# Ledger of designs, part 8: VH-VL binders against Type III pantothenate kinase (coaX)

Target 1, 235 residues: Type III pantothenate kinase (coaX), of Pseudoalteromonas translucida (q3ijv0)
Amino acid sequence: MKLLIDVGNTSLKAKLWQNEQVQACDLNNLPWHAITHVIYACVGRSELLNAILAQAAFNSISCFEAKVTKTLGGLTCAYEHFNNLGIDRWLALIASFTLYPNKACIVVDAGTATTIDVLNCDGQHLGGWILPGLDLMTRSLTQNTQRVFDDENTPFTNQLGINTPNGLKNGALVATIGAINQAKPYLNDKNTQIIFAGGYGSLLQQQFKESIFDPMLVIKGLNYWYELDENSNKL
Below, E stands for the ipSAE of ESMFold2; O stands for the ipSAE of OpenDDE; V2 stands for 0.75 times the mean of E and O plus 0.25 times the DockQ between their complexes.

## First folded at step 1 (VH-VL)

Design vo9 (framework fv_vorsetuzumab; at its last look DockQ between E and O 0.02; V2 from the best seeds 0.00; counts 0 for: pae E 17.5 > 2, placed apart)
Fold by ESMFold2-Fast, scan of step 1:
Structure vo9 (fold): chain C 235 residues (1-235), chain A 122 residues (1-122), chain B 111 residues (1-111)
Amino acid sequence: as target 1 above (235 residues)
Amino acid sequence: QVQLVQSGAEVKKPGASVKVSCKASGYTFTNYAMNWVRQAPGQGLKWMGWINTNTGNPTYADAFKGRVTMTRDTSISTAYMELSRLRSDDTAVYYCARVSDYDILTGYPDYWGQGTTVTVSS
Amino acid sequence: DIVMTQSPDSLAVSLGERATINCRASQSVDYSGYSYMHWYQQKPGQPPKLLIYWASTRESGVPDRFSGSGSGTDFTLTISSLQAEDVAVYYCQHSRELPLTFGQGTKVEIK
């Protein structure tokens, strides 16, 4: 099986890949005897990742760092300098391209930042947007405005706010919904698949008919990146 | 070695508040969400809510909204659940449980605290 | 809300015999290729312990006599050869959407 690791700025996610499926793993008890490859992506320093990589080396297991490329197995990156596209965005695009072949996609990863990427049915990435995530939107106003306050009991909804916490939370959600809707015209395709990932992906998915929430999208992208990357799979 | 150690048993009068703590060790606290579940005597498990330990943002079950507050302190790797305006039917064992991922919907409760018995009398 | 219903409420099985517990969701708990369904074991005086996650994956350290199966709305936990230490209450739980809900529990006893 493969060990798949995604390191963000503040957290590390790890999953196992076996029999074409993502499986949970216990970071405190990794099955090194059964792991054949470690595939990882890292956007910062991680002492935990370094410790895991050292354990892999001790067990003579090959480790591969996922990187953005201009093209990968029919997928083409839109960025002028492809290496400037965030690796999590590239992995989400790879997974979407692989799981929904020949289908136009809007890929939304709703984490610390919310990223929106547009992929046409021919595998051409058209570009995307980076927004503050829902929590960052609300926190920026509570930290910098005397009369704006938050209540941790207040949910995100799409309704008009009738008090300050509701106005704050619902405003963040409505702005995010609006940004996603702005991506639709770039594809001009009624059968466009909207795919959500990230901590707020399920909340956003509820706002869009026939959209998909895939909490493992980026992790699946690590596996498909490895399978599609010619340098990793050459004899 | 993952451990979740909860505060000791509490006896409260109706109308009071109780604050249960859950101290985590053996892992990076902010990489995993914390779930809260209660179990009344002789009854099943009832979900109360969860907290994102990195952001501090909680989400509560409707049955507890307005009475429950979930917080955390990253400096001591501790999560808290406070229940106010206690009633006799709040008598239960309260559990914290780590979610296998930072988000409740991408993981599952994998490690559970030992439980805190809260008795509301009168 | 997704309602989880277990059957039976209680089950008496002889040592070494097969125990089967069913869990039915009021709507599908499948999403994006995954079944958001998990099983827990709770012994008297102890917290719940994870047995099976994502419908069919056995948690590390759980004996191979425990297995999970099913998809959509219908799920099963099977204990192929009941041992004395398996006497417990078993709970199913979905995580497809909020709120999370548990089944009412199935008590497994020795016959």
Scores: ipSAE 0.000, ipTM 0.510, lowest interface PAE 12.2, mean pLDDT 88
Fold by ESMFold2, look of step 2:
Structure vo9 (fold): chain C 235 residues (1-235), chain A 122 residues (1-122), chain B 111 residues (1-111)
Amino acid sequence: as target 1 above (235 residues)
Amino acid sequence: QVQLVQSGAEVKKPGASVKVSCKASGYTFTNYAMNWVRQAPGQGLKWMGWINTNTGNPTYADAFKGRVTMTRDTSISTAYMELSRLRSDDTAVYYCARVSDYDILTGYPDYWGQGTTVTVSS
Amino acid sequence: DIVMTQSPDSLAVSLGERATINCRASQSVDYSGYSYMHWYQQKPGQPPKLLIYWASTRESGVPDRFSGSGSGTDFTLTISSLQAEDVAVYYCQHSRELPLTFGQGTKVEIK
């Protein structure tokens, strides 16, 4: 089995991969005798990751760090300086490309930031956007202005706000929906799949009929990165 | 003209609490958050946290969480910082400083109070 | 936390000469085309005073001899012609994320 580790800006997510399925794991009791590979991505610093990698080394288990490349298995990165693309965005594209072959995709990861990436049906990443995530949008106003305040109990909705918490939260959601809708003209394709991931992915998915929510999208991308990278290197 | 006037110097014993006030004038108090920053003798500046003066919602630096309480009274345009379970290393000058309204993402201190010296000794 | 490191810790400069203070952040403080880095002057016995915000914008009333430059992780405060009233400790400070942190300070004196 593979140990898949995604280190984001605020958290570490670790899962086991076996039989084409993501499984939960206990970081304090990893089944090192059954783990064959550690595959990881890191956008920040993590002493917990470093400890896990040391344990893998002690058990003679190979560790592989996912990296952005210009091409991978028919997928092409839009960035000329491809290493500037965030690894989490690349992994989400890899997963979308692998899970929905020959489909155009709008890939939305709604975490600390909201990223929107456009993938055509030929495997060409056309580029994308980085927006503040829903919480960051609201905090940016409450932290930096006195005239805007928040109520933690007020939900995000797509309605016009009739008080300050409504205006703030609903504005953040509406702005995000608007940005996703602006991605559609870049794909001249009636069968575009919109794919949501991240902590607010379910909320956003509910705003788009025929879209999907996959909370494990980046983790799946990490596995598929390894599989595609290994096959390319074997040639 | 923006002014922040803080309460006078305090001498406290270890284990006590201190409450420093910061009275604002020359601007609309609830339109700007308030920082609290301290400076121990011979040391640099350390951010303690800030309070949204409109909502009363504070954000504390991790080093002070659990011992600091930030409040305000909008009727008299005054912010307060209370530090409990005082230790000798809490001896410092404590400043209030207004958060700029121009930086939508993250504010910075633009106007500072004169400072309040708190001395913790037996 | 982002650590702000200033150099030198102190410097003595003749009247009318240039003083240069460096500040290095442990991570980039840039976001969306702005550097979230600010400079403060603290004269003896006084509170800090804002000099420069967003790396290079002078606060109202700050003399032209003060200028800031830099981006990313490396920043510089320059006093082009030091005057007697410029004797102070200077701090850099970032507002890129919480917690807000200050450099350790640079003491500027007349030699």
Scores: ipSAE 0.000, ipTM 0.394, lowest interface PAE 17.5, mean pLDDT 87
Fold by OpenDDE, look of step 2:
Structure vo9 (fold): chain C 235 residues (1-235), chain A 122 residues (1-122), chain B 111 residues (1-111)
Amino acid sequence: as target 1 above (235 residues)
Amino acid sequence: QVQLVQSGAEVKKPGASVKVSCKASGYTFTNYAMNWVRQAPGQGLKWMGWINTNTGNPTYADAFKGRVTMTRDTSISTAYMELSRLRSDDTAVYYCARVSDYDILTGYPDYWGQGTTVTVSS
Amino acid sequence: DIVMTQSPDSLAVSLGERATINCRASQSVDYSGYSYMHWYQQKPGQPPKLLIYWASTRESGVPDRFSGSGSGTDFTLTISSLQAEDVAVYYCQHSRELPLTFGQGTKVEIK
């Protein structure tokens, strides 16, 4: 059993990996006797990991930090300076590459920021975009003007807004949809898989036929990173 | 055709509460905010507040905060205004009025209900 | 709060003559090139009816004899030729900010 930890800007997500499945866990009651490895990524508050890593060390459990590299197995990063690519984006790509072999992928992680990455069928990351997340798009307007009214409970819908709150929410949604669609021309593959993750991943997924939503995409990426890294070291 | 139909006249004693309804038709109820305005006998118009009919979020005028509650039932396209701790000076005609937007940039009362007379007497 | 003051309180005009109602705001109701001023007509026993919005735009169905003008703090509603059916109380209202406020009303009667 592996402990997988993703430390984001706003939250720490921890899951257990067993039998090719993600399982929930309680950080206050971890089955340390059954944990063989800790795999983690840190994009945010690293201090949140201290207690967990200390406990792992106490139990003589090896800990591995996921890192962005130029290549990993058959996967290649588009960034010349690959260290500048966010680890979350890299993990999402790793998961997509592993889960959908020989398929071109558009990988969308929709949270505080919305990231869009393009992966061709050969495992080549072609690049991507970073957008403000849906909430940031709306708040950027409401915080900077006294006259624009917004309600946090107003839903995002793919329709024309006929009032200001709907106009803001729907505008943010269709802008994001448009950005995702702009990725399609970079792939000459009719069998392109669109994969969504993040807090707004499900919402966006509903706008794209034959797309999938995987809320554990990045977490899965941690496991697959370790597997690919381990195999690379054996060669 | 846009129509706002309000509930009938009410007679209340001081200290009681009154709840006025406003049923909307002829347009998408949740796409427009609803205002409430009252008019005392022989007096002018006083804005009480408005409600976001989509989310149910109300905004009240300071003069009525603590005594007024605005709600809506989207299933029947109806807005409600409840006024509590009634006083004699609450005697007035109460109007619901649609607003074209929730935003102060574009919002103004465009369609009005027929009014509900509320009389407060001992 | 923005206070709206109308003048006069009452106006008697002969049929066919011009009626002029003024509305003054305690502060400017202009924003981004628009005047957030509206006019309403209220006949006895009826709710207010929208006449003019954004200072000078007539609501659909409103006769051409009604017109609005002004900017900043001073606005005017004009009835070019008073008709019998125009007997009513007229209100100005701003939407520049919350709370919304109305003028005290101007009663228009036939002389």
Scores: ipSAE 0.006, ipTM 0.488, lowest interface PAE 11.4, mean pLDDT 92
ESMFold2 (binder alone), look of step 2: mean pLDDT 93; pTM 0.950

Design zi1 (framework fv_zigakibart)
Fold by ESMFold2-Fast, scan of step 1:
Structure zi1 (fold): chain C 235 residues (1-235), chain A 120 residues (1-120), chain B 107 residues (1-107)
Amino acid sequence: as target 1 above (235 residues)
Amino acid sequence: QVQLVQSGAEVKKPGASVKVSCKASGYTFTSYYMHWVRQAPGQGLEWMGYINPSGGSTKYNEKFKGKATMTSDTSASTAYMELSSLRSDDTAVYYCARDYYEGSGYFDYWGQGTTVTVSS
Amino acid sequence: DIVMTQSPSTLSASVGDRVTITCKASQSISSYVAWYQQKPGKAPKLLISAASSLQSGVPSRFSGSGSGTEFTLTISSLQPDDFATYFCQQYNSYPYTFGQGTKLEIK
């Protein structure tokens, strides 16, 4: 099995990959005798990641850090300087390209920031947008204006707000829905698959018929990155 | 076997132009970006920009836009960097350097450098 | 622009010493840092990429570590051939930027 680790700005997420499936992982009791490879992506500092990598080395297990490249297994990055594309966006594109072959995709990762990436059916990434996430949109207004306030118990809906908390929360959601809809004309493809990931991915998925929510999209991307990377194809 | 061989030292007067060449051998010239890096006397390294020899697209450091022009000749496997309207502060060693892999942004092979001196 | 700051600017050491050079980025650059060695009158030579990946043909006494904003280059046992100037370079964002250099000289 493979140990897949995604280190973001706020947390470390680790999963095992076995039999083409993501499996739960207990970091205090890793099955080192069954792990053959460690594949990771790291944005922030992580003493925990360093400890895991040291333990892998002690058990003679190869570790591979996922990096953005211009091309990978038929997938092409839109950015002129590919290394400026965030690794989580690249991994989500890799997973989407692999899981939905020959389909145009709109890939949305709704976390602290909301990223929207456009992928055509030929594996060409066309580019994307970075928006404040839903919480950051609301926080920006409550922290910068005294008349705009938030109610922690107010849900995000697509309805017109008739009070300030509803106007704030629903405005953030509607703006995000609008941005996703604006991505559609770039593909002009009736079979476009919209794929959501991230903490608000499930909420956004409910707004789009026939869309997919995959909370493990980035983690799956680590596995597929390894399988597609010619330099790491040693199994 | 990869080699980047640059043209010889140049001494120019203020206001002149200079064109530095970098001839590549030992690899497929169009498969790697070619970058230019400047080093003023006793100073550190400064990235100027790159050219993708496959198609000729360029990216410049904003500081060198309008000052440096990058071109390439694929049949000769040669990259060029031309500096216009030379000033004394353009005095430096100019290096060409090969991108490691598909625009990676770090440089595995470097030319030997071309010294450009601007003297009045 | 991302500013890369090296410390120390000059380091005096003896053959056999363990030396460490630090490079700090003004904002997070993940692991997108490379290290180069430059001898007087010569072009820079790539030693390490992706913060810790040793270039083929570079002696194993060289190693790199770090992520985010703080990176180190270590030479575990200095050899006479190692006295040179060392530069870090970020390649996370345009324009690519180098540290000011660390001159390693004989004590």
Scores: ipSAE 0.000, ipTM 0.402, lowest interface PAE 20.0, mean pLDDT 87

Design zi10 (framework fv_zigakibart; at its last look DockQ between E and O 0.01; V2 from the best seeds 0.00; counts 0 for: pae O 13.5 > 2, placed apart)
Fold by ESMFold2-Fast, scan of step 1:
Structure zi10 (fold): chain C 235 residues (1-235), chain A 124 residues (1-124), chain B 107 residues (1-107)
Amino acid sequence: as target 1 above (235 residues)
Amino acid sequence: QVQLVQSGAEVKKPGASVKVSCKASGYTFTEYYMHWVRQAPGQGLEWMGYINPSGGSTKYNEKFKGKATMTSDTSASTAYMELSSLRSDDTAVYYCARHYYGSRYPDYYAMDYWGQGTTVTVSS
Amino acid sequence: DIVMTQSPSTLSASVGDRVTITCKASQSISSYVAWYQQKPGKAPKLLISAASSLQSGVPSRFSGSGSGTEFTLTISSLQPDDFATYFCQQSYSTPLTFGQGTKLEIK
């Protein structure tokens, strides 16, 4: 089986891939005897990732770091300088391209930042947008004052705010919905699949009919990146 | 190891409410939807809805809208399902179950790990 | 709502037998079917996802097939541990719906 690791700004996520399935793993008790490959992506080396990679080396297991490339299989990156595209965005595009063959996609990853990427049905990435994430949008509008929000769990909705917490939360959500809708004209709306990932992906998914939420999208991208990259070497 | 541990059996009067808990361990609680499914004695399985612990969004089976309320406490890794205005036909075993993301189909709705069940008996 | 019709409701078999359980959806659901095993007094256990994908730890004698509206669960060589109730579930759209169940009992 493969060990798939995604190191983001907030946390390290790790899953096992076996028999076309994503499986949970215990980072304190990894089944090294059954792991054949470690595939990872990181925006910097975490101490936990470093320890896992060292343990893989002790067990003579090959490790591969996922990188952005201009092309991968049928997928083409929009950026002239492809290295400037974030690795998580590339992996989400790889997963979307693989899971929804011949479909135009709008790929939304709603984390610390919200990223929106546009992929046409031929595998051409058209580009995207980077927005502050929902939490960052709400925090950025405060003046560093300690405000007791009476409703600690004030939800994000698409309704007009009738108090300041609702106005802040709902404004952030509505702005994000608007940005996603603005991506639609770049594709054939009839055949477009909207795919959500990230911590707020499920919340955003509720705002769009026939859209899907896949919290494992980036992790699946690691597996497909490896499979597509290795296949290119068989030529 | 993934475990879902539910609260103990409840006996309630008609018209009362009951709140069932489901404590998760062995995985990142916020990464998986939590489904609720009930099973009346000798009957089949009936899906009630799910909650996304990341953000608290819910999806209900229309039959349970206004009757069931799903909530979660991320700091305690615990999901809750409250049933109000209990009737005799609410007598059932109530299960929490974790959403399965192992399929390559991201809009696939199956459940891989299940709690042991909570028996709720409504009698007068 | 998508209706799942499961047959038979009860099935009597002997150890070593090959048994099949059928599930029909009221509309096309592609390969979006899961199969569960439930033993008396226990929670259901996921056996098969996406019509034919065997879950880790489930014996290879279990297999699933089908697409569209007709699906089959097969146990190729029945073992004593397999006597249980089996449920199909459409995983295509909410509300999620289950078949009525098939009770597999010893002949």
Scores: ipSAE 0.005, ipTM 0.537, lowest interface PAE 11.2, mean pLDDT 87
Fold by OpenDDE, look of step 2:
Structure zi10 (fold): chain C 235 residues (1-235), chain A 124 residues (1-124), chain B 107 residues (1-107)
Amino acid sequence: as target 1 above (235 residues)
Amino acid sequence: QVQLVQSGAEVKKPGASVKVSCKASGYTFTEYYMHWVRQAPGQGLEWMGYINPSGGSTKYNEKFKGKATMTSDTSASTAYMELSSLRSDDTAVYYCARHYYGSRYPDYYAMDYWGQGTTVTVSS
Amino acid sequence: DIVMTQSPSTLSASVGDRVTITCKASQSISSYVAWYQQKPGKAPKLLISAASSLQSGVPSRFSGSGSGTEFTLTISSLQPDDFATYFCQQSYSTPLTFGQGTKLEIK
């Protein structure tokens, strides 16, 4: 069993990986005797990880930090300076590449920011976009524009707004949808898989037929990163 | 869509046992903890404990140790709460509730999805 | 056990009002507070986690603040749909505990 950890700015997300599945875990009560590896990514505060790494070390468990590389197995990063790509985006790509090996993918992580990454069927990352997340889009207008008010009860819907609150919420949604659709022309493959993650991933996923929502995409990416990395080192 | 559907209302006599079920759908059952919370009539919420469906580990409120037993069936994506030796003061609505999105540390133990509740009435 | 003292127990307000509900912890609990809304006959609904993190789909008129021992839930402009009972909950340590609730009624 592997412990997978995604470290953010304020918190870390931790899951167990066993039998090709993500499992919940209690960081205060980890089954260290069953953990064989710790795989982690650090986007934010690394100090949050110190206690866990110490415990891992105490139990003689190897820890591996996921990093962005130019290539990983059959996957290639589009960034010339690959270190500038966020590890979360890279992990999402890794997961997508692994889960859908023969498909082009549009990978959308919708949170504070919405990231869109394009992966062709050959494992080439073609690049992507970073957008303000849906909440940030709406808040930016309400905070910075006079006479634009948000009805907090107004949901995000893919409809024309007939009032200001609807126009605001729906505008943010369709803008995001539009951005995602703009990724499609970069892929010549009719068999493109759109994959959503993040807090608004489910909402956005509902707008795209045959798309997938995987809230554990980044976490899964940690496991797959390790597997690919390990295999690369064996070759 | 995430849904937690609980079993129907129960009427029991003192001393009896009752088992409440909570069927989960719309998400990976083993990726989240399931909490149980009760609410007596006109009263507040009381946390009973949680179960990790992955492995079946549990954490109980000491108040309910010996009273409540939490179990889960991963194949059925269902959590169970059994109450034994029922008393009149066990009369309440019992809720199952999923752990908040992503077990992040620090873990805030918020429940983001709830079942509709199961009313258990204990009367002589 | 950590005791969460919620105040007031009952609050009468009008549509459009700014309302504030307070929760005091018996000890410092950092930001480990969640807020729930419950309507009669329904399950609680999570509004805020981590003291100030608004849940998806929750109107922005809801906000949470506080750290340590004092926490507040604020509704900036009360709407008809907001009349309900609200609960704070600490998740700092087990057992998890809730405030006694605040019933928000229409004036």
Scores: ipSAE 0.000, ipTM 0.477, lowest interface PAE 13.5, mean pLDDT 90
Fold by ESMFold2, look of step 2:
Structure zi10 (fold): chain C 235 residues (1-235), chain A 124 residues (1-124), chain B 107 residues (1-107)
Amino acid sequence: as target 1 above (235 residues)
Amino acid sequence: QVQLVQSGAEVKKPGASVKVSCKASGYTFTEYYMHWVRQAPGQGLEWMGYINPSGGSTKYNEKFKGKATMTSDTSASTAYMELSSLRSDDTAVYYCARHYYGSRYPDYYAMDYWGQGTTVTVSS
Amino acid sequence: DIVMTQSPSTLSASVGDRVTITCKASQSISSYVAWYQQKPGKAPKLLISAASSLQSGVPSRFSGSGSGTEFTLTISSLQPDDFATYFCQQSYSTPLTFGQGTKLEIK
């Protein structure tokens, strides 16, 4: 089985891959006897990741760090300086490319930032946008303007606001929906799959018919990265 | 060890309501859509809809709009389906089934784990 | 709605036989077909997704093929455990729809 590790800014997500399925794991009791290799992505430093990699080394288990490349199989990165694309965005594109072959995709990861990436049906990443995530949008106004305040229990809705917390929260959501809608003209909207991931992915998915929320998108991307990377086929 | 355990069989009169539960274990409940499928006596399978436990959004087969109401309780890892205004032709086995996202090929509308089924009998 | 037309409705066979069940979609659905096995009094069990991808724990005597509008489930050498009802399901779009089923009976 594979150990798949996605390290973000504030947390580490780990899953096992066996029999073509993602499975839960307990980081305090990893089944090292059954793990054949570790595949990971890391944005920044993680002492927990380093400890896991040390345990893998102690058990003589190979570890592979996912990296962005200009091309991978039939997938092409839009960025000329491809190393500037976040690895989480690349992994989400790899997963979307693999899961939805020959299908245009709008890939939305709604975390600390909201990223929107556009993938055409030929496997070409056309580029994308980075927005502040919903919480960051609201905090940017409460921290940087005089009369904008938040009532922390006010929900995000797609309606006009009639008080300041409504205006703030709903404005952030509507702006995000608008950006996603602006991605559609780059593709054929009849054949486009919109895929949501991240902490606010479920909320955004509710705003788009025929869209899907896949909370394991990046983790699946790690597995597919390994399978598509020609260097890993030799190991 | 993924398991979906449904509530027991129900016998109801026409016009009553019934609420079927589906308790999930062995996976992170909020990461998977939950489908509901029915099977009337001697008939095939009919998809009724799904719920996204993260946030509670739903998609219904038009045939069951107004008949079925799907909800979930994330703290209890439990999905629910309520049938209202029961009629004798609502007699069926009702299944919950976990969404299969696919691991290599996209088949995100398939259902990999199913509950044992809940028989609802509507007798006049 | 996408109609899935399954044939035959009933199939009689002996242990060791090779059997084939077909399913035809009312429009192209690429490879978005799942196959399920259902034994009496039990829930359906997913055998195959994406037309040909065998699920974990399903014996290798089961296979699936097809793309577009025509799909086939094949059991290469029947075992006693295989006598059941089989359903195809299009997984392409909502509302999800199933074939009417094929009851595989011992001869």
Scores: ipSAE 0.006, ipTM 0.521, lowest interface PAE 12.8, mean pLDDT 87
ESMFold2 (binder alone), look of step 2: mean pLDDT 92; pTM 0.948

